# Designs tried in a protein design chat: VH-VL binders against Integrator complex subunit 8-like protein. Part 10

Target 1, 198 residues: Integrator complex subunit 8-like protein, of Dictyostelium discoideum (Social amoeba) (q54vk3)
Amino acid sequence: MNKIFGVKIDSQQKKRQQSNKNLTVFNNGRYLIYIGDIHFDRKFHREALRYYLLGCGLETAFYSDPVKTSVTNSKYLTFLSRRIFDCFYFLRAPMQAIVVSQFFGNLNQTCLVSFKIIQEEYYQLDTNYFQYIWELPLLEILLTTFTKQKDLKKIYLINQIISNPIINENNHPDIRKNFIKNTKHNFWKAISSNYLLQ
Short names: E, the ipSAE of ESMFold2; O, the ipSAE of OpenDDE; V2, 0.75 times the mean of E and O plus 0.25 times the DockQ between their complexes.

## First folded at step 4 (VH-VL)

Design a15 (from n07 with light chain D50A N92D L96Y; framework fv_nepuvibart)
Fold by ESMFold2-Fast, scan of step 4:
Structure a15 (fold): chain C 198 residues (1-198), chain A 124 residues (1-124), chain B 107 residues (1-107)
Amino acid sequence: as target 1 above (198 residues)
Amino acid sequence: QVQLVESGGGLVKPGGSLRLSCAASGFTFSNYYMSWIRQAPGKGLEWVSYISSSGSTIYYADSVKGRFTISRDNAKSSLYLQMNSLRAEDTAVYYCARDEGYDFWSGYEAFDIWGQGTLVTVSS
Amino acid sequence: DIQMTQSPSSLSASVGDRVTITCQASQDISNYLNWYQQKPGKAPKLLIYAASNLETGVPSRFSGSGSGTDFTFTISGLQPEDIATYYCQQYDNLPYTFGGGTKVEIK
């Protein structure tokens, strides 16, 4: 058991039990997520991730159709993002995990888990995923850490993202929101390419 | 620039009908769920109905179910609320609001843009 | 339906004061709660979404916290332009429901 995720793992097991009760209302997407949970419990994190992504694709017409949380159990969507986060973390894909933490719906929690991962897994941070960070506080955490590490290349890359006027929140809200929507869509397309088409 | 403008409110007798309109501008209307929210004079906010981006998913509060019909015309960037069998309790300012929460991965839903409202008074 | 109980119904405070409003849900809504500001004669304005996230363009003196059933909204240094009624709203389940509102006035 990883100490940083010890309490979270127990919480996720409890949430998994609640989420699995929802699968009694039979739906192919939810069934795939249930299979994902079985693989996750067996420590088959890549297989679990593949099933979670397939399940999400069926629920959302492959990430293209809007879905209201009020139409589904709110805890289910939070649970799912946390499970995908855990999969990336255990697969030693910490930067992908940090990107997924932006989906938790709680920016404080996003910053807390990301800060810990950045400290623990610094040398595993794949810079190709920096483009999928849209939360300014998270970008500032990354910049502060890279500055402290004197990592000139990573400082440069994060500054390029921060210097985008859309990200700086000086633009019309609709422009920022559409940019974030496209960023999320592009992230899930990249992840599906890398993890589902294997 | 981004705005919602309601119209169609007025004085009607109990049992009467009104059609409210909401004209959207400055954003891609067809990308958003839209809601109607009302506020009786001196009272709090009450959510009435929503309609999905495509118009295929609709929900009503129990207080208006069977009497009100929400609809939209994406080509005209307009939202509508057809109100039938009006009661004194329906007297309120009616706001149209944009539902933020673009997709499955948004993780939140919020009314981020509101119109200025249109007053509906149901009185004999 | 999820009932949202907001307290107090009204309060008076001085400019520069810290103002706290509470909102309680009748069941666990996780962090699926928003806060709105409504000035007299105006439409509501979104301030906080998902319990603790500040909407773009909203001053940093406004903050939200809480999860589950108990939530708080805070104005850290009350300004004259903050005179308004504040509403919480849950989006965990349909129908969406609002708190009764808290009227904030200057002494």
Scores: ipSAE 0.014, ipTM 0.538, lowest interface PAE 7.7, mean pLDDT 83

Design a17 (from n07 with heavy chain N31D S53Y, light chain D50A; framework fv_nepuvibart; at its last look DockQ between E and O 0.05; V2 from the best seeds 0.00; counts 0 for: pae E 10.2 > 2, placed apart)
Fold by ESMFold2, look of step 7:
Structure a17 (fold): chain C 198 residues (1-198), chain A 124 residues (1-124), chain B 107 residues (1-107)
Amino acid sequence: as target 1 above (198 residues)
Amino acid sequence: QVQLVESGGGLVKPGGSLRLSCAASGFTFSDYYMSWIRQAPGKGLEWVSYISYSGSTIYYADSVKGRFTISRDNAKSSLYLQMNSLRAEDTAVYYCARDEGYDFWSGYEAFDIWGQGTLVTVSS
Amino acid sequence: DIQMTQSPSSLSASVGDRVTITCQASQDISNYLNWYQQKPGKAPKLLIYAASNLETGVPSRFSGSGSGTDFTFTISGLQPEDIATYYCQQYNNLPLTFGGGTKVEIK
C-alpha cells in the first residue's frame, strides 16, 4: 500500500515480531476489520476506527473499485457502519457520526440517531463535513436546529447545500444516485486521510 | 431512451460455444455493475454472473464457473458473455441487467434495467 | 446458498381483489430483498427494492413489507395488466438468488 495510509513498520528489536504480524494483517483487509472488531469490543474506539478504515480501504482499493466480499457483504456492511458510527460518537466527532448514519440503509434510523446527536451537539458540528450530507430530511433537521439556535453561519452553509440542483429529489434517479455514490467515496477518502495519515 | 439489447443467441449442440452481446444506450455504462440472468423455458430466474464498473471484479454462479466468461468494453458500452462447453441445462433466455448503484458502502443492489433477452437453445 | 421460497406458486383472482404473495428466506437477509414483475413474453421489471421501497413510476397499489426471513408483496386492487409472474430476490449474499415465482392470473 502507499505511505498515505500510515501503517508503520516497527523496526525496534522487541517490536519486530509485532511489526511482522501487523504487516501480515495489513495485507488482508478482512483480517484488519476483524482486528477492528476486537478493539471495538474492548472499547478502544480510536484503534478500532483505524483498523476499520484501513481494512475497508484495502477492500475497495482505497475507494477506486469497490469489491463485494464475504466480510463486506451487505449484512456485515450495515453492521460495520453502525460500529464506525459509534467510534466517531465516542471519539467526540459527532458530525462524522451523522454522515456515517446515512450508510445505515434505513432513513428512519438515520434521522432518529442523528436527531439526538444534532440536538445535543449542534454547537460542535464540524462544518467541513456538511458537504457529505445527501439525505434531504437530515438537512431539514440540521436547518431547523440551526434556525432555532440562530446560528447564521451554519444556516447559510446548509442552505447552500439544499440549493444545489444535483441534490433535488425530483431529478432523474441516475443523477441523484451518482451524486450519492461520489459523495460516499469522497467522504471515505477524506476520513481515511484524516484518521489514517494523522 | 435507456435500453439494453442482447444478441448472439441461437441453437447449438451440447459441448458447443456461443458468445452473447449486450449493447447499452441512454446512460453512462461505466458507472454500473452489470449482470447476466437467465430463465429456462417455463422456469424461474437464475443469476449467472456480474462484473464491476472497471471489470476488475467478476463473480460466477457455481453452475457456470469455468465454462462462462463475462467481460465488458466500456468504450463501446457493451457487455459480453462467452459460453463454452454448453449443456442442455444452459437452455434459457439470457438477460443482461444493470445493477443499480451498488457500491461497497450502500449495500443496495437491484436490477433496475433489463434487456428483452436472447434465447439460447442447447440440443442435439 | 440462500434459498428463497415463494408462496403460492400460482393464484387466480378477480379484478379488484387484494393479492398477497409471501417470500421466505432460508436465513436472515435483513431488508435486502427486491420484487420483480414479469409479464408474459416480457423481461422482468423492478417494482420494489429494499423490501418496501417503491421504484419510480410503479403504481401505488403495489407494496412490500417484512424483514429478516419473512416478506410480503401485496397488490391492493388487482388490475387486468397485473397478470404476470412475480419474483422476490435477495442480495444479502452471493450467489444472488430468486424465489421460484408466483403466477398471477385473472379468474
Scores: ipSAE 0.006, ipTM 0.499, lowest interface PAE 10.2, mean pLDDT 81
Fold by OpenDDE, look of step 5:
Structure a17 (fold): chain C 198 residues (1-198), chain A 124 residues (1-124), chain B 107 residues (1-107)
Amino acid sequence: as target 1 above (198 residues)
Amino acid sequence: QVQLVESGGGLVKPGGSLRLSCAASGFTFSDYYMSWIRQAPGKGLEWVSYISYSGSTIYYADSVKGRFTISRDNAKSSLYLQMNSLRAEDTAVYYCARDEGYDFWSGYEAFDIWGQGTLVTVSS
Amino acid sequence: DIQMTQSPSSLSASVGDRVTITCQASQDISNYLNWYQQKPGKAPKLLIYAASNLETGVPSRFSGSGSGTDFTFTISGLQPEDIATYYCQQYNNLPLTFGGGTKVEIK
């Protein structure tokens, strides 16, 4: 009768292993976002941003899975967008922050926040990100500011965007939604290339 | 370690000029708004001026507007305060302070790092 | 300009005592208020931001509360090292303004 010394794996170790298995199984976007939060709380904004971007990428992929139903703007996505916005703000990436501000769906708030950023950091606004602006009021704020500052180059660029709107108010709502979706996707790709690969 | 060190204080006559400097170390200087805050001997704190990340936005207290100029050199991690037309009431310890933002949406901000201060005495 | 009225201007308490300082704003500043500690001959130190948030590294005996126009700073158990002048500061509007300060001494 070989008494196999049954090491009573302490139920607490099993719970820890299950919690760790749950942590390891969280190879999903949420786990990465959690790691991002840890870094964010420590004021490591660049690191936080990396994890947030990775998390967003996974979540986007997750929601693009045809087997999974309605991409509801979850409180979760709103929170994540806010954190990403904050990261860009603290990293002095004002134009990226402005782009992200559009994700919150509150045009008034977006404009107010963006106005502040633009007024304080207009010279540092990266023109490469102008293409990711779809809110007309925001473009108008930019134009007004650049006009005031007599920045002819930026005036020209913004005018080009305003004069050739890809989307206008006459477009079918679905077209607008699709455009915004694609613009967001392209923005994430651009940001990922800049922050994840470097 | 995060540190701010003021210099340039001293004795000056009324109507004179003085330039203060603040050297920052231990953090990315360009990522923060910076302020000057002064304290007259035995008195409270008075905000003087602040400057944005790039220097694009500047504000002054009315008491110093038109006389003082705040500037920064991010390459040198340095903050400056040019003080002209000095008055007796400008006599104070001048502090350089880092303006920390906690949340952009909430707008929470505070002076979380201070220098040791430099004394400016305006006297005939 | 927003005026910050701080009270009392000075107080003396015993070690271990609860100390309360108040700050009143001339207009609604929401929770955009900070508290600083300044020890003799030293620069101010941030203790509380946004009315009630404890700055990192600050002892838990320090706390803040309030919103709108009335704010309170509390030391739950006064220690000898807490001898200092305390200031409130609003950042709701420019110009930034400080309270007049409260000098805290130990009996």
Scores: ipSAE 0.019, ipTM 0.639, lowest interface PAE 7.0, mean pLDDT 84
Fold by ESMFold2-Fast, scan of step 4:
Structure a17 (fold): chain C 198 residues (1-198), chain A 124 residues (1-124), chain B 107 residues (1-107)
Amino acid sequence: as target 1 above (198 residues)
Amino acid sequence: QVQLVESGGGLVKPGGSLRLSCAASGFTFSDYYMSWIRQAPGKGLEWVSYISYSGSTIYYADSVKGRFTISRDNAKSSLYLQMNSLRAEDTAVYYCARDEGYDFWSGYEAFDIWGQGTLVTVSS
Amino acid sequence: DIQMTQSPSSLSASVGDRVTITCQASQDISNYLNWYQQKPGKAPKLLIYAASNLETGVPSRFSGSGSGTDFTFTISGLQPEDIATYYCQQYNNLPLTFGGGTKVEIK
């Protein structure tokens, strides 16, 4: 796992370096992400997270305007989601990390890392963040684990999410897509409030 | 019913001006980047410009930079293209298109909804 | 600017045939490539995004593959309603650029 994780970080490091070549001193959002990387490399995960969130907010008009791929010239946003995931994990915010894993663009990787975190950090899972899970396989992993633990409160909360008609039923694809889009933006606004305000 | 309807096209002389409008309905207009794409008669597609949700990020193709201005009015669910100093080579059908961002973090984007187009003819 | 070279410019095939169109980028665009269908006198319609993802509501006979600089679009079992011009489009770099188009006709 550590070996696979290390190789993945090395691969993403190349993409990060390519993105950094496009930074300018007058591009505040990209500069803040660069500062975040410096803190991350020094193991200052809380500071790194704050800079990443500030950078994302400026690049996206506080999650109102997504960053276009053509502007970044790279898949750096996927790399950034993995860095933010690591920040939450090392800060002992495992539920936030599990939510962020949904942004990896690889559902198998999302399920793999989330399963491990759920097993390792069961008692640290903040239920306030359950509302930001939209991937059905991930909800199934959570439900199965909570059922084995006989955790009635967590079973109830996950069942409420699974039973949401927008997530569960064959609705118009646009309805589900817009719901997930809004859920993603609401998550980042909540995270910014919780980690930048304090 | 998700739709985009363009208007404002017509015949103008070189050096003239036109303002194109695109009326959006059936979706939350303020949640989408919007683009203008043109197609000269019998030719292929050429991207012209895009504008972000709030209007804070705008980009133009070099062929129109300094002459065209993209803008939007989210309260009216409308997109605009102000075209100045028109040239014969600007003659084209102009399409309004919605830029769907499938996933902010993956960077996947596409023009998933298009208007029917409005013809602009620049001729002396 | 990234040049998108599309081949062939036109082709004729019979109903039920497998049709293949290629698109080559002048530099690496990863998988940031879309495919559109345009019928005569109509606006383009999105078929495939991110090189290989089928847009919702698009028939499964359409598929895409490729990464980097070389991309392929396939129609498995050509139907009469598939008569159209097909365009690839990259969104890795500004300006956004389209291929020259491939006109598909029935024999």
Scores: ipSAE 0.053, ipTM 0.586, lowest interface PAE 6.8, mean pLDDT 84
ESMFold2, look of step 5: ipSAE 0.000; ipTM 0.441
ESMFold2 (binder alone), look of step 5: mean pLDDT 92; pTM 0.941
ESMFold2 (binder alone), look of step 7: mean pLDDT 92; pTM 0.944
OpenDDE, look of step 7: ipSAE 0.019; ipTM 0.580

Design a18 (from r07 with heavy chain E99D A100E Y101G D102Y F103D W104F S105W G106S Y107G S108Y D110A Y113I; framework fv_roledumab)
Fold by ESMFold2-Fast, scan of step 4:
Structure a18 (fold): chain C 198 residues (1-198), chain A 124 residues (1-124), chain B 107 residues (1-107)
Amino acid sequence: as target 1 above (198 residues)
Amino acid sequence: QVQLVESGGGVVQPGRSLRLSCTASGFTFSSYAMHWVRQAPAKGLEWVATISYDGSDKQYADSVKGRFTFSRDNSQDTLYLQLNSLRPEDTAVYYCARDEGYDFWSGYEAFDIWGQGTMVTVSS
Amino acid sequence: AIRMTQSPSSFSASTGDRVTITCRASQGISSYVAWYQQKSGKAPKFLIYAASTLQSGVPSRFSGSGSGTDFTLTINSLQSEDFATYYCQQYYSYPRTFGQGTRVEIT
């Protein structure tokens, strides 16, 4: 299970070629997402996630803008959110997975998947990601579970999010929409910092 | 087949209101974000507003913010633009256009299908 | 807001000519540029997206290139139906912005 490598000069030439290829690939976000799918299919979830984040980052100017796509197929982007969800789940990042489930476009599926994860992994839920939950039914599932577990700290944190007037004011839809857009943006920036640059 | 048809334009005095409509046919209207783009006589194109596939997200050009309201009725395959407090500089042909794609990532693209336009003239 | 500057504003051409229109963004926009054709009295027609990808049904004589800040639309052999005004548009960020337009007139 050992690899034999060539001379240092060949290594430098290979590095040069790799750098040049990386530069061209970095200019094509959709190609990077394709490479992510190859790694995902081989069960290399960390590598798949990195390529998905790089591709999405290039398509969104490193998460400063909404995701851009020339594909008019919203199912493709829903499929990508499922792939990214699976990456986080298999990397033992259940709270990040729960956040990503909000992108599925089907709230029933979001709640079903998240309920299962919350029940099985409640002790591993990273509280730093609670701020990225905007779906009220999901917040209620979290609150109910933490109440059953008598986790006073997590109960407090979820109640602070639920108490946010923006989340609770359905009669001010424009404010809620902008809040959700900013929450999505901030989530992907945080994820890129934590998973892409490490 | 795939068509967008605008209506509701006309001649109106400054300070008045108009309601523009755009009727879609030949595609699943509820799956697409929609746009309004205007063009003043002998001038270029100016983006006015965007509305998401479900109407939950709206974007407006700074020049029309607070005066124009964008809405949609997916059950009727119809788009609406309410023009309030009209000014002479709002005089233009108003086009509705379909976004290439919109999804749960809040992404938007270029404008692949356009209507024929409806003329709004604001003059005394 | 991202400014899109087109050049030239207008020019005369003959059928068979190779025509190049330039579009410059005030900041890097990757490949998020579309091109539209507008004939007198008609709505714009979608030609190109992602800077270089031709829309289905658009003749192969049309091509786009560029990335970052500098973009070009090329018509390799101008036909009579190509005399029109052409617009570039960025869809990188809000607000969406168009170039001023380039009018291609028959000589």
Scores: ipSAE 0.000, ipTM 0.442, lowest interface PAE 10.5, mean pLDDT 79

Design a19 (from t07, 14 letters changed; framework fv_tocilizumab)
Fold by ESMFold2-Fast, scan of step 4:
Structure a19 (fold): chain C 198 residues (1-198), chain A 124 residues (1-124), chain B 107 residues (1-107)
Amino acid sequence: as target 1 above (198 residues)
Amino acid sequence: QVQLQESGPGLVRPSQTLSLTCTVSGYSISEGYYWSWVRQPPGRGLEWIGYIYHSGSTTYNPSLKSRVTMLRDTSKNQFSLRLSSVTAADTAVYYCARDEGYDFWSGYEAFDIWGQGSLVTVSS
Amino acid sequence: DIQMTQSPSSLSASVGDRVTITCRASQSISSYLNWYQQKPGKAPKLLIYAASSLQSGVPSRFSGSGSGTDFTFTISSLQPEDIATYYCQQSYSTPRTFGQGTKVEIK
């Protein structure tokens, strides 16, 4: 089944940047997400993540559009973000998990789970993913923790993100909203490249 | 579950300021979403007035922006609409609504929860 | 501002009929189109979001399709409780704009 899965991944990667709407291989992402849930329930977090990423890519025109399924509601999508968060956490990718916590639709919960992860997994935080944090309260939690740790390098990196005028809450809401959409899209492209290739 | 309820005077005199409050239950307005006002004149269609982001920043319909102010009160979990210099043309049912959710990718961007509506009549 | 135009303004159909309503945007809005049902004296109710996604709890006889500038809303088998005015609305940009509405009546 790895051979069939590998063929599917190769086809999707080739088409991802060249023709988002012209998929000929596995155009039903709902079934792939369902297979992901089966793997997740069996604690096969890496396989679950791969199926979730592949299924969501097919349903969203490679992360550009909302999910197109008529039975998938906003509550299920929030639930799915929690499952992908758990996949990253159990795969020991805590910074990716923190990025995904921004998708929960509840900023207080995002901050609560992220604060715990930052405290528990400090030395495992991959700085390459800092660029995908857009929630100001979360950036402030990171900055406060890095300041207490006297981590000058991480302080510098977070301050660069906070200094982005687009993240400032006083900007026109549409400008910030569009920036967040692009940040989300770029994150899922990076994650798919990193996790579907391997 | 999340519910929205409008409150405020049902009668406003011409040239005065229309003031309405929306009380939200089941969700904290500071945690997410855009919170909107939409109006509907009797027998007519729907017109979006504006929204307030969970941070307090606002965007108004350009046709109304010189007369509109929206504010939030996070301690009471409310957001409000003030429309100044009203005329008979402002007579309408005013709805508050939740605008744009957060989903896995980008939010589904719809008015998914509405208040019951409050009729405001502008007359002398 | 993005202008939304609906057709027809009103229609009359029999129980069990297929009903179609169209909505055109003055510029491309991708899939950022929603459909609402409004019964007399009540607030609008979201039926379809993102052009084709069925809102939770909404009967499967309601569907939407289209992208860009041309969109269609369909009721596959009209029921008596479906008598209402239906509105399309774009969420691509501010200001949010609605179509003028389509009144659906039973013959």
Scores: ipSAE 0.015, ipTM 0.545, lowest interface PAE 7.7, mean pLDDT 81

Design a20 (from p06 with heavy chain S100E L101G P108Y D109E Y110A Y113I; framework fv_ponezumab)
Fold by ESMFold2-Fast, scan of step 4:
Structure a20 (fold): chain C 198 residues (1-198), chain A 124 residues (1-124), chain B 112 residues (1-112)
Amino acid sequence: as target 1 above (198 residues)
Amino acid sequence: QVQLVQSGAEVKKPGASVKVSCKASGYTFTDYYIHWVRQAPGQGLEWMGRINPSGGDTKYAPRLQDRVTMTRDTSTSTVYMELSSLRSEDTAVYYCARDEGYDFWSGYEAFDIWGQGTTVTVSS
Amino acid sequence: DVVMTQSPLSLPVTLGQPASISCKSSQSLVYSDGNTYLNWFQQRPGQSPRRLIYKVSNRDSGVPDRFSGSGSGTDFTLKISRVEAEDVGVYYCMQGTHWPPTFGQGTRLEIK
């Protein structure tokens, strides 16, 4: 019978459990989002974006599954979308930022921030991301700006989106809802591919 | 109009593999996830996994992930579920069921349309 | 995994009388979007499951008005106002809020 050996075995067990816990923490989306916030506050926007995308992707099976309620709530998701918007804006990805503004949960705020970006940086807008705009007021702002600037290519591309029967108001609400869900999913997959894989 | 039609009953020996098909019709195949759920005789429902027909993305129940594979063929609007290393406890009716597509910002609704079921019997 | 617990597991009912089935989840089913993804299914003998209710209280097309769902958080109820002979079968609750999707044990409704 030896008390010293018993205590030593317990200590080794505790160290092993702590190591396993630390590995679990690094694979937890909530902590990856927190690390993103730390980088964001330090103005490391690319690093912050990577952690935000990794954290959200990990918790959602690469944006295929809903995020767990234990990880976040709808208010924090709105807050997080604004931070991801800022990351894209400061990384000089204005079109990606405009797409993300649709996640704010307030269409007036979406239009307000996007209008300024569209007015100032319309030539910098990556047309590959036009397919991820579904809000009609935002499409109208884009069309009006491109028409004023006589950008025929961008006018054509936005008109193709507006002419989609699913996007205009003449279709069943559930069809539009499902289209928007698929558009959001495809956007986050494209962003993860472009910013995590390089 | 909207239907999921499954392949016929299978009888397999222990250690064999079985591949069950589920053919979708009456809707846009890539707009809905397909899940697989099984039911042993006289027992309840057990979720096995799901596939996104658009991207081919799969997610399996942890207990089955080493033995189950889900695939799809978009040209025939068909989903397949293959279960390997069959055991007697795999004897069950296997169902496919569709689920509304979802995104990062919302949950999902349960299975609104189910296949008729495929009986798989594992015996020596 | 989220554990779904149904009661009773066996429910003998006289024709025309009401029936009530309880479903409890081991954790809240309120999703981040504010919706609760709790669903009810009916399985008649020898048939595939059929969805009756989605998101707690919404009736599927073709489901009779005598079926109603209610509840919040972790406690949910399926009610049948007047049981008919066609209602015989097993009823399952299911959660879609947390991965993986999980089902209750089932409640067998039989006519006395």
Scores: ipSAE 0.011, ipTM 0.518, lowest interface PAE 9.4, mean pLDDT 81

